# Ledger of designs, part 20: VH-VL binders against TATA-box-binding protein (tbp)

Target 1, 182 residues: TATA-box-binding protein (tbp), of Cenarchaeum symbiosum (o74045)
Amino acid sequence: MLDPRTRPRVVNVVSTSDLVQRVSAKKMAAMPCCMYDEAVYGGRCGYIKTPGMQGRVTVFISGKMISVGARSVRASFGQLHEARLHLVRNGAAGDCKIRPVVRNIVATVDAGRNVPIDRISSRMPGAVYDPGSFPGMILKGLDSCSFLVFASGKMVIAGAKSPDELRRSSFDLLTRLNNAGA
Below, E stands for the ipSAE of ESMFold2; O stands for the ipSAE of OpenDDE; V2 stands for 0.75 times the mean of E and O plus 0.25 times the DockQ between their complexes.

## First folded at step 12 (VH-VL; framework fv_izeltabart)

Design z57 (from z52 with heavy chain D100T, light chain S32E D34R; at its last look DockQ between E and O 0.02; V2 from the best seeds 0.00; counts 0 for: pae O 5.3 > 2, placed apart)
Fold by ESMFold2, look of step 12:
Structure z57 (fold): chain C 182 residues (1-182), chain A 121 residues (1-121), chain B 111 residues (1-111)
Amino acid sequence: as target 1 above (182 residues)
Amino acid sequence: EVQLVESGGGLVKPGGSLRLSCAASGFTFDTYWMHWVRQAPGKGLEWVGMIIPIFGYTKYNEKFKSRFTISLDNSKNTLYLQMGSLRAEDTAVYYCARYTYGSGSYYFDHWGQGTTVTVSS
Amino acid sequence: DIVMTQSPDSLAVSLGERATISCKASQSVDYEGRSYMNWYQQKPGQPPKLLIYAASDLESGIPARFSGSGSGTDFTLTISSLEPEDFATYYCQQSHEYPYTFGQGTKLEIK
């Protein structure tokens, strides 16, 4: 039986914010820890990765920013704040406040054992499993979450918008799998 | 406010092609499963197929698999139904619908207004 | 494919009266004590609207005069006291297995 309270491991958080101003492409091109090439994506954005970041921040000339690759919401928001400070310190943007928003949390769960997804998928309403096309079973979860379950017992939870939603969805997934004969 | 708006319907000759669009707003489009359902004039509802946007996976009613393709453009928050080799029996109103899981069950909780496809000479 | 058969095809009922619509599935749509059966309302020129899911659970914003019951293969939609806006076509739909299928519809008309 799977433990429904197994804590999911966050592997990626996508968050966004808006500087509500344009960002200087010239200044981004000259900044340390910033990758800007006008030949890439028409020069619409640069990529900031400072030594302390787990992931990176994409900064659009419009002032919009996207944080990816952080392994917690706190770290994801921290990347956006660090990018803002870096832009201001280097004169690429004026002093400003930002209001970060979580867009997507991806996490993994490892059952530590095999899960009989071919048997489970034939019994569970709503399960999607076509091993000729894709080796994993796909389930719709609560709220905005979707699940991917592999025969190895490795699982992915994607689409969560908060840590609470992730926690509830993980519990729901493991409970449903147990009920289906995992 | 969840909103689904279909477009791209029209008159087309047999053997022709048409691409329908479904623009979504008021929710995180890529986190929900999206479906196409059609309704021939004076007839009931028929499931066409679905896409799971976050994994890019599609599933079709076998009746349509070879002639219809579902895709999406995440940057536009828009779902597409590409229809080819159209026949008179494909004349219908085509709906996009959001499908969800709640209370241990699955259902279509939001539908677009539909777009009409007419296949005739 | 699971065939969904509604009865009657058409029903004439007076305002304030009760209406009952039946839906029969060609095989059970139950799993672990839950029925994978939904009901939708559709008015001319409009898309379907969800009324009831899981056989008996009322969707948010749907009036309490609508109710659903049944399990296995036999399901019923009941409107306890008809109002003018209830004259429409009603569809049952199973979500137990792919392809999802709908009943042929029941048209509810003013008597």
Scores: ipSAE 0.706, ipTM 0.864, lowest interface PAE 1.2, mean pLDDT 91
Fold by OpenDDE, look of step 12:
Structure z57 (fold): chain C 182 residues (1-182), chain A 121 residues (1-121), chain B 111 residues (1-111)
Amino acid sequence: as target 1 above (182 residues)
Amino acid sequence: EVQLVESGGGLVKPGGSLRLSCAASGFTFDTYWMHWVRQAPGKGLEWVGMIIPIFGYTKYNEKFKSRFTISLDNSKNTLYLQMGSLRAEDTAVYYCARYTYGSGSYYFDHWGQGTTVTVSS
Amino acid sequence: DIVMTQSPDSLAVSLGERATISCKASQSVDYEGRSYMNWYQQKPGQPPKLLIYAASDLESGIPARFSGSGSGTDFTLTISSLEPEDFATYYCQQSHEYPYTFGQGTKLEIK
């Protein structure tokens, strides 16, 4: 029996924020922490990455920002604030406040043992398992989440928009697997 | 201990090519940015370019963009500077430098000993 | 490009005396209380060595007799009491924007 209380490990958080202003492409290109090349990105966006960031922030000329690669909501929001700070400091954007929003949390759950997905998939409503096409079983969560379960016991949860949703989804997934005879 | 060791310098004729290497130890590239800076004999320091190892993104001094290429091999923790169409004025000691962020600023906290490139007919 | 101009080009100072080197940027390298200005020391046959970053923060391992000050376009490196090992060439450098640029250097010689 799987422990429904098993804690999911966040591997990626996607969050967004809007500077509500256009960003100077010229200034972005000159920033020491910014990757911007008009030819590569079509002049539409740049990437901000500092050694302190777990991931990176995509900054669109429109002022929209996307943070990826962080392993917590706090870190994800921190990246956006840090990106804003650098943009403002370098004159690429005017002083402003941002309001980060979580768009997606990707996490992993390890059952610590094999999960007989070949056997239990037929017992799980909505499950999609076709080993000839994909080695994992796909499930839909009750909320925004989707589940990927591998025979090894490794599982992926995607689509959560909050840590609470992630926890609920993880519990739901593990409970459903237990009920199916995992 | 952080170490940067440049190599590959030497004598080359005008129009020739040369590839410099910078072997890093004591740290991994994935958390730092790496730069090349050169210094002509008896002259000051000139920034050549940089690479972000995690992304492989490069940025160059426009002066060198058409002739120099920066790359790296993460498996070897080695930084490269490929130079082409070399000119006499490219004669210099070439340094690799580790770039880091702290206190809201950016700086080179570690430098290699440099490798000498001499371009002469 | 931001042009960094140091003054003087050379400076002769006696041991135990105070040395002051100026660095002026053609445009501001400072915003929100932080300056992207660094100072390096270089001795013959050696690479540059970081002394000061962010205009005034002392690098670990650097003696306290070294200090940096300034903001905007005007910066100063000060050595309060010169030691024999301090005679070298000093460079200011801005990391505010690409391309990174250095001052032309100030050679500090013993008087």
Scores: ipSAE 0.024, ipTM 0.632, lowest interface PAE 5.3, mean pLDDT 91
ESMFold2 (binder alone), look of step 12: mean pLDDT 91; pTM 0.926

Design z58 (from z52 with light chain D34R; at its last look DockQ between E and O 0.87; V2 from the best seeds 0.81)
Fold by ESMFold2, look of step 13:
Structure z58 (fold): chain C 182 residues (1-182), chain A 121 residues (1-121), chain B 111 residues (1-111)
Amino acid sequence: as target 1 above (182 residues)
Amino acid sequence: EVQLVESGGGLVKPGGSLRLSCAASGFTFDTYWMHWVRQAPGKGLEWVGMIIPIFGYTKYNEKFKSRFTISLDNSKNTLYLQMGSLRAEDTAVYYCARYDYGSGSYYFDHWGQGTTVTVSS
Amino acid sequence: DIVMTQSPDSLAVSLGERATISCKASQSVDYSGRSYMNWYQQKPGQPPKLLIYAASDLESGIPARFSGSGSGTDFTLTISSLEPEDFATYYCQQSHEYPYTFGQGTKLEIK
């Protein structure tokens, strides 16, 4: 029996925010920790990665920002706030407030043992499993979540919009697997 | 409000091609599984296939044998059905439908208005 | 593939009366005590609308006069007291296994 309360480990959070102002391309090109090249992507964005960031932040000239690569929502929002502060300190943007939004949380769950996905997928409604094309079993979860389940017992939860949604989805996944004979 | 709007239907000759579009609003379709379902004139509903956008995985009704391809453009929140080698029996209204899971069961909770494909000489 | 067969193909019923539509699956659509069977309503020129899922669970916003019953291979949609907006075609659909399949439809007409 799998433990439905096994805590998922967050491996990536994507979040976005908007400065609601244009960002100076000229100032971005001159900033430390910022990669901006007019010849790349038509000059529409730059990338900020400070030493403290796990991931990076894409900053569009329109003022839109995308944070990737952080391993928690707090860290993902922290990257957006750090990018905003960096832009303001270097005169690329005016002082402002941002309202970060989570777009995608990806997490892993490890059963610590093999899971018989061949047997489970043949019995369980809604399971998508074609090992000739993809080695994992795919399931639709609650709300925005989808699952990958591998024979090794490693599992991926993708699409969560909050830590609470992630926890509920993990519990749901493991409960469904137990009911299917995992 | 969740809305699905199909477009791109029309008249084509046998052997021709069309690309259907399904524009989504009120939700981000890359977090939901999306299906195509068709309905021939005066007939019932027939499942065409699906996409799991978050993983880029597609599955098709075997009768279509890769003549149809499902894809997406996240920047436009739009689902596509590329149809090739069209036959008279492909004449139908084509719907996109949102697939959901709740209370331990699976169902299509939202459908677009449909777009009509007519395959005729 | 699981074949879904509805009966009757069409049904004429007076306003305020009861309508009953049957759906039979070629194989059981049950798993772990749950039936993977849905009902949809379709009016002319409109897409299908979900009425009932899991054989008997009423979708949010659907009037209580609609009910579903059955298990295994045999299912029934009942409209307890017909209203003018209920004249439409009704489809059952199994969500037990791919490819998902629908019944041929039952047209409900004004007597």
Scores: ipSAE 0.737, ipTM 0.871, lowest interface PAE 1.0, mean pLDDT 91
Fold by OpenDDE, look of step 12:
Structure z58 (fold): chain C 182 residues (1-182), chain A 121 residues (1-121), chain B 111 residues (1-111)
Amino acid sequence: as target 1 above (182 residues)
Amino acid sequence: EVQLVESGGGLVKPGGSLRLSCAASGFTFDTYWMHWVRQAPGKGLEWVGMIIPIFGYTKYNEKFKSRFTISLDNSKNTLYLQMGSLRAEDTAVYYCARYDYGSGSYYFDHWGQGTTVTVSS
Amino acid sequence: DIVMTQSPDSLAVSLGERATISCKASQSVDYSGRSYMNWYQQKPGQPPKLLIYAASDLESGIPARFSGSGSGTDFTLTISSLEPEDFATYYCQQSHEYPYTFGQGTKLEIK
């Protein structure tokens, strides 16, 4: 019996924000914290990474920004704000206010034991399991979440838009697995 | 408002290929499971397959697995159905549908208007 | 594959009257206290529209005159008092196992 209250561990948060202005590719490329290659994606984006960032921020010349690699919503939003600050400081963008939005939270849950997905997958409606093509069982969860369950007991929850959604989905996943005889 | 708009349908000869598109608005595909369902003229509904974008996984009705391919372009928020080796019996209206989970079950809560594919010599 | 069989194929009912459509699955579509059965409405030239999911739960925005019941292999869609806009084709659909399958449809016509 799995403990439905097992806490998921956030491993990645994807968040976005829009500067609502075009970014100077030339100025961005000159930033020491920016990796920009005009040969990549047609020169439409650069990557900002500072020592304070857990991940990185992709900045499009359109002004759209994507933060990845952070392990919390707070850190993810922090990355976007930091990226904005560097862009403005270096004259790549004009002073502006951003409104970060969580797009995806990826978390892991460890059952601490093997989960017999080969046995329970045939019992669980909607479960997708084809070990010849993919080693994990896939389930659709509540809200915007999806689940990936491996035989090792390692599980992935993806698609959550908030920590609350993540918690609800984790509880749902573990409950469903218990009901299936995991 | 959630909206799905299919396109790419038309007349094609047997053995030909065709790619259908489904453009979404009001939501993004990245966290949803998207399906294709078709309906032959005057007939019922037939499940074609689905894509799970967040894990990069596709699942097909075995009937179509060798000829059809489902994919998507997140940058365009567009779903695709690539059809090959088309046959007369593939003539149908093709719908894209959004999949969801609630009350412990699964359902298609949003459908496009469909795009018509006619396979004829 | 699970075969879904609706009855009748067509049904003529008067306005204001009750309509009942049956759907039988070739095997049970129940699991852990839930029925993986949905009902859709389709009008000519339009896509299917979700009415009922999980056998008996009413989709948001669908009038209360629509209801679903049943479990295991036998399910029923009921329209308590028919309105002009209710004349259409109705389909049951199982989401218990892949491939997902639909009933052949029941055409509800004005008597």
Scores: ipSAE 0.856, ipTM 0.940, lowest interface PAE 0.5, mean pLDDT 95
ESMFold2, look of step 12: ipSAE 0.731; ipTM 0.870
ESMFold2 (binder alone), look of step 12: mean pLDDT 90; pTM 0.918
ESMFold2 (binder alone), look of step 13: mean pLDDT 90; pTM 0.919
OpenDDE, look of step 13: ipSAE 0.853; ipTM 0.940

Design z59 (from z40 with heavy chain G56D T58A, light chain D98Y; at its last look DockQ between E and O 0.02; V2 from the best seeds 0.00; counts 0 for: pae O 6.9 > 2, SAP .501 > .496, placed apart)
Fold by OpenDDE, look of step 12:
Structure z59 (fold): chain C 182 residues (1-182), chain A 121 residues (1-121), chain B 111 residues (1-111)
Amino acid sequence: as target 1 above (182 residues)
Amino acid sequence: EVQLVESGGGLVKPGGSLRLSCAASGFTFDTYWMHWVRQAPGKGLEWVGEIIPIFDYAKYNEKFKSRFTISLDNSKNTLYLQMGSLRAEDTAVYYCARYTYGSGSYYFDHWGQGTTVTVSS
Amino acid sequence: DIVMTQSPDSLAVSLGERATISCKASQSVDYSGDSYMNWYQQKPGQPPKLLIYAASDLESGIPARFSGSGSGTDFTLTISSLEPEDFATYYCQQSHEYPYTFGQGTKLEIK
């Protein structure tokens, strides 16, 4: 049996925030921590990355920001705040407050052993397993989560919007697998 | 309320040095570009330079680059202008000003009352 | 350097009348549809006060009788109906490129 308490490891957090103002493309382009090319994506966004960021922040000229690549909610929110700070300090945006929101958490779960997805897929309602098309079994979770389960025992959880939702989904996934005879 | 208060002005002889201070309050100091602008008696406004916190260095009017240095102390919310090799033509009121962004442009939205520097033998 | 030239250097206008000040830049101060032009008012013994930014946007707290227009190299500050407190020196300023530069100023006096 799989341990339903196995802790998922967060590999990516997507969060967003809005500066509620237009961002200066001119000043953004001049920022050493920003990649901006008006020929890319129609000049509608730039990318901010500092050595302190695990990932990067996409900044749209509309003021919308997206943080990706962070491995925790705290880090993801930190990236957005840091991006805001750099934009304001460099005059690309006016002083403002942001309210980061988690949009998606991607995590992995390792069963530590093989999972016979070829055998148990038929026992799992809603499971999609077509090895000719995709090597993993796809499951819908509770809330907004989806699961990928591979024969190696590696699993991916996507769609969680909070750490608590992620934990619940991980427990749900492992429990469902056990019930199916994994 | 945003406040900028300059100090450190006074009488100095040619060739001398002087450090001006600008105490800021009422806003997040370290998120703004801070500038010095001077005005000689009966004359117009002349941009001296700015400091960009994230870059940890200042941008200067080339006219002053070799003699003036702009710096910050975030812990004190204070902007500085270190002036060296002062000349008679440096006599002026020196203003600190906050630079901000809006509507796709940049502007000085707040100014201090200024501090007077007089260079005379 | 971008040279900012105001016209006139001084003008006398009666109370209640319209005042118009021109500012011409030696090169365009526009970028990506935005004009990096600002207007300031200065009274004796006081620092400059922001009136207009981005060529035409009115700073908060500034009376609506003040307005800015123009783009590229030609800009105008207009005071629709002069009040006693409006007699002062006015400066245009470009923030398009370093060094930032100001016009020489226009002194508005009461006729």
Scores: ipSAE 0.015, ipTM 0.606, lowest interface PAE 6.9, mean pLDDT 92
Fold by ESMFold2, look of step 12:
Structure z59 (fold): chain C 182 residues (1-182), chain A 121 residues (1-121), chain B 111 residues (1-111)
Amino acid sequence: as target 1 above (182 residues)
Amino acid sequence: EVQLVESGGGLVKPGGSLRLSCAASGFTFDTYWMHWVRQAPGKGLEWVGEIIPIFDYAKYNEKFKSRFTISLDNSKNTLYLQMGSLRAEDTAVYYCARYTYGSGSYYFDHWGQGTTVTVSS
Amino acid sequence: DIVMTQSPDSLAVSLGERATISCKASQSVDYSGDSYMNWYQQKPGQPPKLLIYAASDLESGIPARFSGSGSGTDFTLTISSLEPEDFATYYCQQSHEYPYTFGQGTKLEIK
């Protein structure tokens, strides 16, 4: 029987913010820790990765920013704030404040044993399992969450917009799997 | 507020093709499941299929699997139904619907206004 | 496929009176103590609107005069006191297994 209180491990957080101004392509091209090439991506964005970032921040000329690759919400927001500071310090953007928003939290749960997804998928309402096309069982979770469950017992929770939502969805997933005979 | 607006319906001849669109506002598709459901004139509702955007997977009612394809464009927040080899029985209003799970059921909590497809000679 | 059969096909009821609509599934739509059965209302020229999910849970914003009951294969939608806006077609729908299926509909008319 799975432990419904098993804590999910966050592996990626996507967050966004808007500088509400255009960003100088010329200044981005000259900045340290910034990859900008007009011949690549039509010149619409650059990528900031400082030594302290686990992931990176995509900065669009429009002023929109996307943080990826951080392993917590705090770190994801930190990447956006660092990118803003870097742009301002190098003259690519005017001084501003940003309001980061979580878009997607991806986390894993490991049962530590095999899970009989063939049997579970034949019994559980809403289970999507077509191993010839896709190797795992897919379930809809609470709120914006979706689940992917592999026969190895590794599981993915995607789509959460907060740590609390992630925790509730993890508990729900493991409870539903237990009720299905996992 | 969640809003869904279908478009792209019209008159087509048997054997023809048509692409329906469903524009969403008030939410993004990347974390939700979306479905197509149709209703022939004066008839009941029939499930067509679903898409699970976060895992890039679609599942179909088997009667449509060979002729219909569900896809989406996240940059436009728009869901598509590509219909081919159309038949007279495909004449219907086509709805897109958002799929929700409450601890005791799965259900369609938001529906678009529908777009009408008419297949006739 | 699970066949959903509603009864009656059409029902005429006076304002303020009670209406009941039955839905029978060709096999159980229960799982782990829950019924995977929903009810929708549809007025002419409009899309369906969710009323009840999980057989008996009232969707937010739906008037308390609507209620659902039943389990397994037999389900009932009840409107305790009809209002003018309740004249519509009602559909049951199972979400127990693919493909999801709907009842043929019950048209509720003013008597």
Scores: ipSAE 0.679, ipTM 0.858, lowest interface PAE 1.3, mean pLDDT 90
ESMFold2 (binder alone), look of step 12: mean pLDDT 91; pTM 0.936

Design z60 (from s59 with heavy chain Y32H, light chain D98Y; at its last look DockQ between E and O 0.02; V2 from the best seeds 0.00; counts 0 for: pae O 11.1 > 2, placed apart)
Fold by OpenDDE, look of step 12:
Structure z60 (fold): chain C 182 residues (1-182), chain A 121 residues (1-121), chain B 111 residues (1-111)
Amino acid sequence: as target 1 above (182 residues)
Amino acid sequence: EVQLVESGGGLVKPGGSLRLSCAASGFTFSTHWMHWVRQAPGKGLEWVGEIIPIFGYTKYNEKFKSRFTISLDNSKNTLYLQMGSLRAEDTAVYYCARYTYGSGSYYFDHWGQGTTVTVSS
Amino acid sequence: DIVMTQSPDSLAVSLGERATISCKASQSVDYSGDSYMNWYQQKPGQPPKLLIYAASDLESGIPARFSGSGSGTDFTLTISSLEPEDFATYYCQQSHEYPYTFGQGTKLEIK
């Protein structure tokens, strides 16, 4: 039996924030921590990456920002704040406050042993398992979450919008697997 | 060569007003945050405020926010500090300074020679 | 406000000797691995002159005898071998958050 309390490990957090103002493309292009090319996506966005960021922040000329690649909500929000700071201090944007929002948390769960997805998939309502197309079993979780379960026991949880939702989803996944005879 | 030249200083009575100017040359004015920093006689440096080019946003030391106004004229490459309700303690050399980013940090890389403001009855 | 405290207030050092000035911030001026700390030199009747930025980077044109170190709340300006033109007042300054603030200054005098 799988331990339903197994802790999921966050591998990616997607968060967004809006500067509520237009960003200067020219100023953004001049930032040392920013990659901006007018030829890319019609010059509608740039990427901010500093050594302190685990991932990067996409900044749209509209003022919309997307943080990706962080391994925690705190780090994800930190990236957005850092991006804002650099934009403001370089004159690419005016001073403003941001309100980061988690949009997606991707995490992994390791069962520590093989999971017989070939046997249990038929016992799990809503499960999709087609080894010819994809080696993992796909499940829909609670709320906005989705699960990928591999025979190796490696599992992926996506769609959570909070750490609590992630924990609940992980518990749900492992419980469902146990009930199916994993 | 980057050059900042302040002007407009002088003697003014308490309660009076004065407008300082900072003429910038040798660089694109709109590419750098411009700041005012003052220094009372024999004292240290005190940040007054800044203006962000393009957007025209200003940030002030709260100490001066109600009495001082920073503005600029891009067509003239000139920074302004409008001071009102002047007090004796406002007596100082007022510097304009260029703000720049590098190596992940920000600093004043160029300063004007300053203009002296004396508030006295 | 972040309070910048320099030590000492004044320092007498002989020509050719090493001078060390400390600057302590009331809170960390680091962010994401960068230190928002700068050092300036000021001589009488002149404006401040940038020496060091980002805690340790030497401004172009500044002699290599000047160096900066530190992170977080503790920073140091070092002059390895004093020259006559180095006797002046030195200020640290944080650019981490508004309002930007300066240390009270350290007057370096010839011993």
Scores: ipSAE 0.000, ipTM 0.545, lowest interface PAE 11.1, mean pLDDT 92
Fold by ESMFold2, look of step 12:
Structure z60 (fold): chain C 182 residues (1-182), chain A 121 residues (1-121), chain B 111 residues (1-111)
Amino acid sequence: as target 1 above (182 residues)
Amino acid sequence: EVQLVESGGGLVKPGGSLRLSCAASGFTFSTHWMHWVRQAPGKGLEWVGEIIPIFGYTKYNEKFKSRFTISLDNSKNTLYLQMGSLRAEDTAVYYCARYTYGSGSYYFDHWGQGTTVTVSS
Amino acid sequence: DIVMTQSPDSLAVSLGERATISCKASQSVDYSGDSYMNWYQQKPGQPPKLLIYAASDLESGIPARFSGSGSGTDFTLTISSLEPEDFATYYCQQSHEYPYTFGQGTKLEIK
């Protein structure tokens, strides 16, 4: 019997923000902790990774920014704020305020034992399991969440937009698996 | 708020190919499951297949697996249905639809306006 | 494949009257006390529109005169008092197993 309150472990958060201004390509090319090359991707973006970042921030000339690789929402937003500060301090952007938005939270759950996904997928409505083409069982969750469940008992939750949504989705997944005889 | 708009339909000869598009707005396209459903003239609705973008997985009604391919372009927020080896029986209106789970069911909560494919000599 | 059979194929009803449409599945579409059955409305030249999911749950924005009932293999859609905008074709659809299938449709006409 799985414990539906088992805490999922966040492994990646994608968040975005908009500087609402164009970013100087010339200044980005000269900045420390920034990889920018006109010959790459038509000069559309640069990548900022400061020593304190778990992941990195992609900065587009349009002013759009994407944070990836952080292991919490707080850290993901922190990367966007640090990228903004770095751009402003180096003259690549004018002073501004940003409003970060979570786009995707990916987390894992480990049952600590095998899960009989062959039997479960034959019973559970909407379960996708084609082992000849894909080794895990795929299930649609609430809201924007999707689940991937492996026979080993390792599971992935993807698509959550908040920590609360992630917790509800994890509870939903484990409850549905228990009801299916996991 | 949620909007789905299909395009790319038209007249095609048997054995030909065609790519349909579905432009989406008002939701995060890449974290939702999307489906294609078709309706032949004067007939009912027939499920074609689905894409699960976040895991890069597609599933097809076995009737269409070898001839149809579902894909998406996240940068354009656009879903595609590539159709090949077209036959007269593929003549239909093709809809894209958003897939949702809730309250003990899976269902199509939003549909596009449809695009018409006619396969004829 | 689960075959969904609707009855009647067409129905003529006066404004303000009650309409009932039946849908029968070739095998149960229930799981863990839930019915994986939905109802859609379609007007000519328009896409289907979701009315009812999980057999009896009314979709947001759908008038309360629509209701659904049933379980297992037998389901009904009821419109308690017909309005002019209700004349359309209605489809049931199961989401219990792949491939998802729809009923053949029931055309509701003004009498």
Scores: ipSAE 0.700, ipTM 0.857, lowest interface PAE 1.2, mean pLDDT 91
ESMFold2 (binder alone), look of step 12: mean pLDDT 92; pTM 0.941

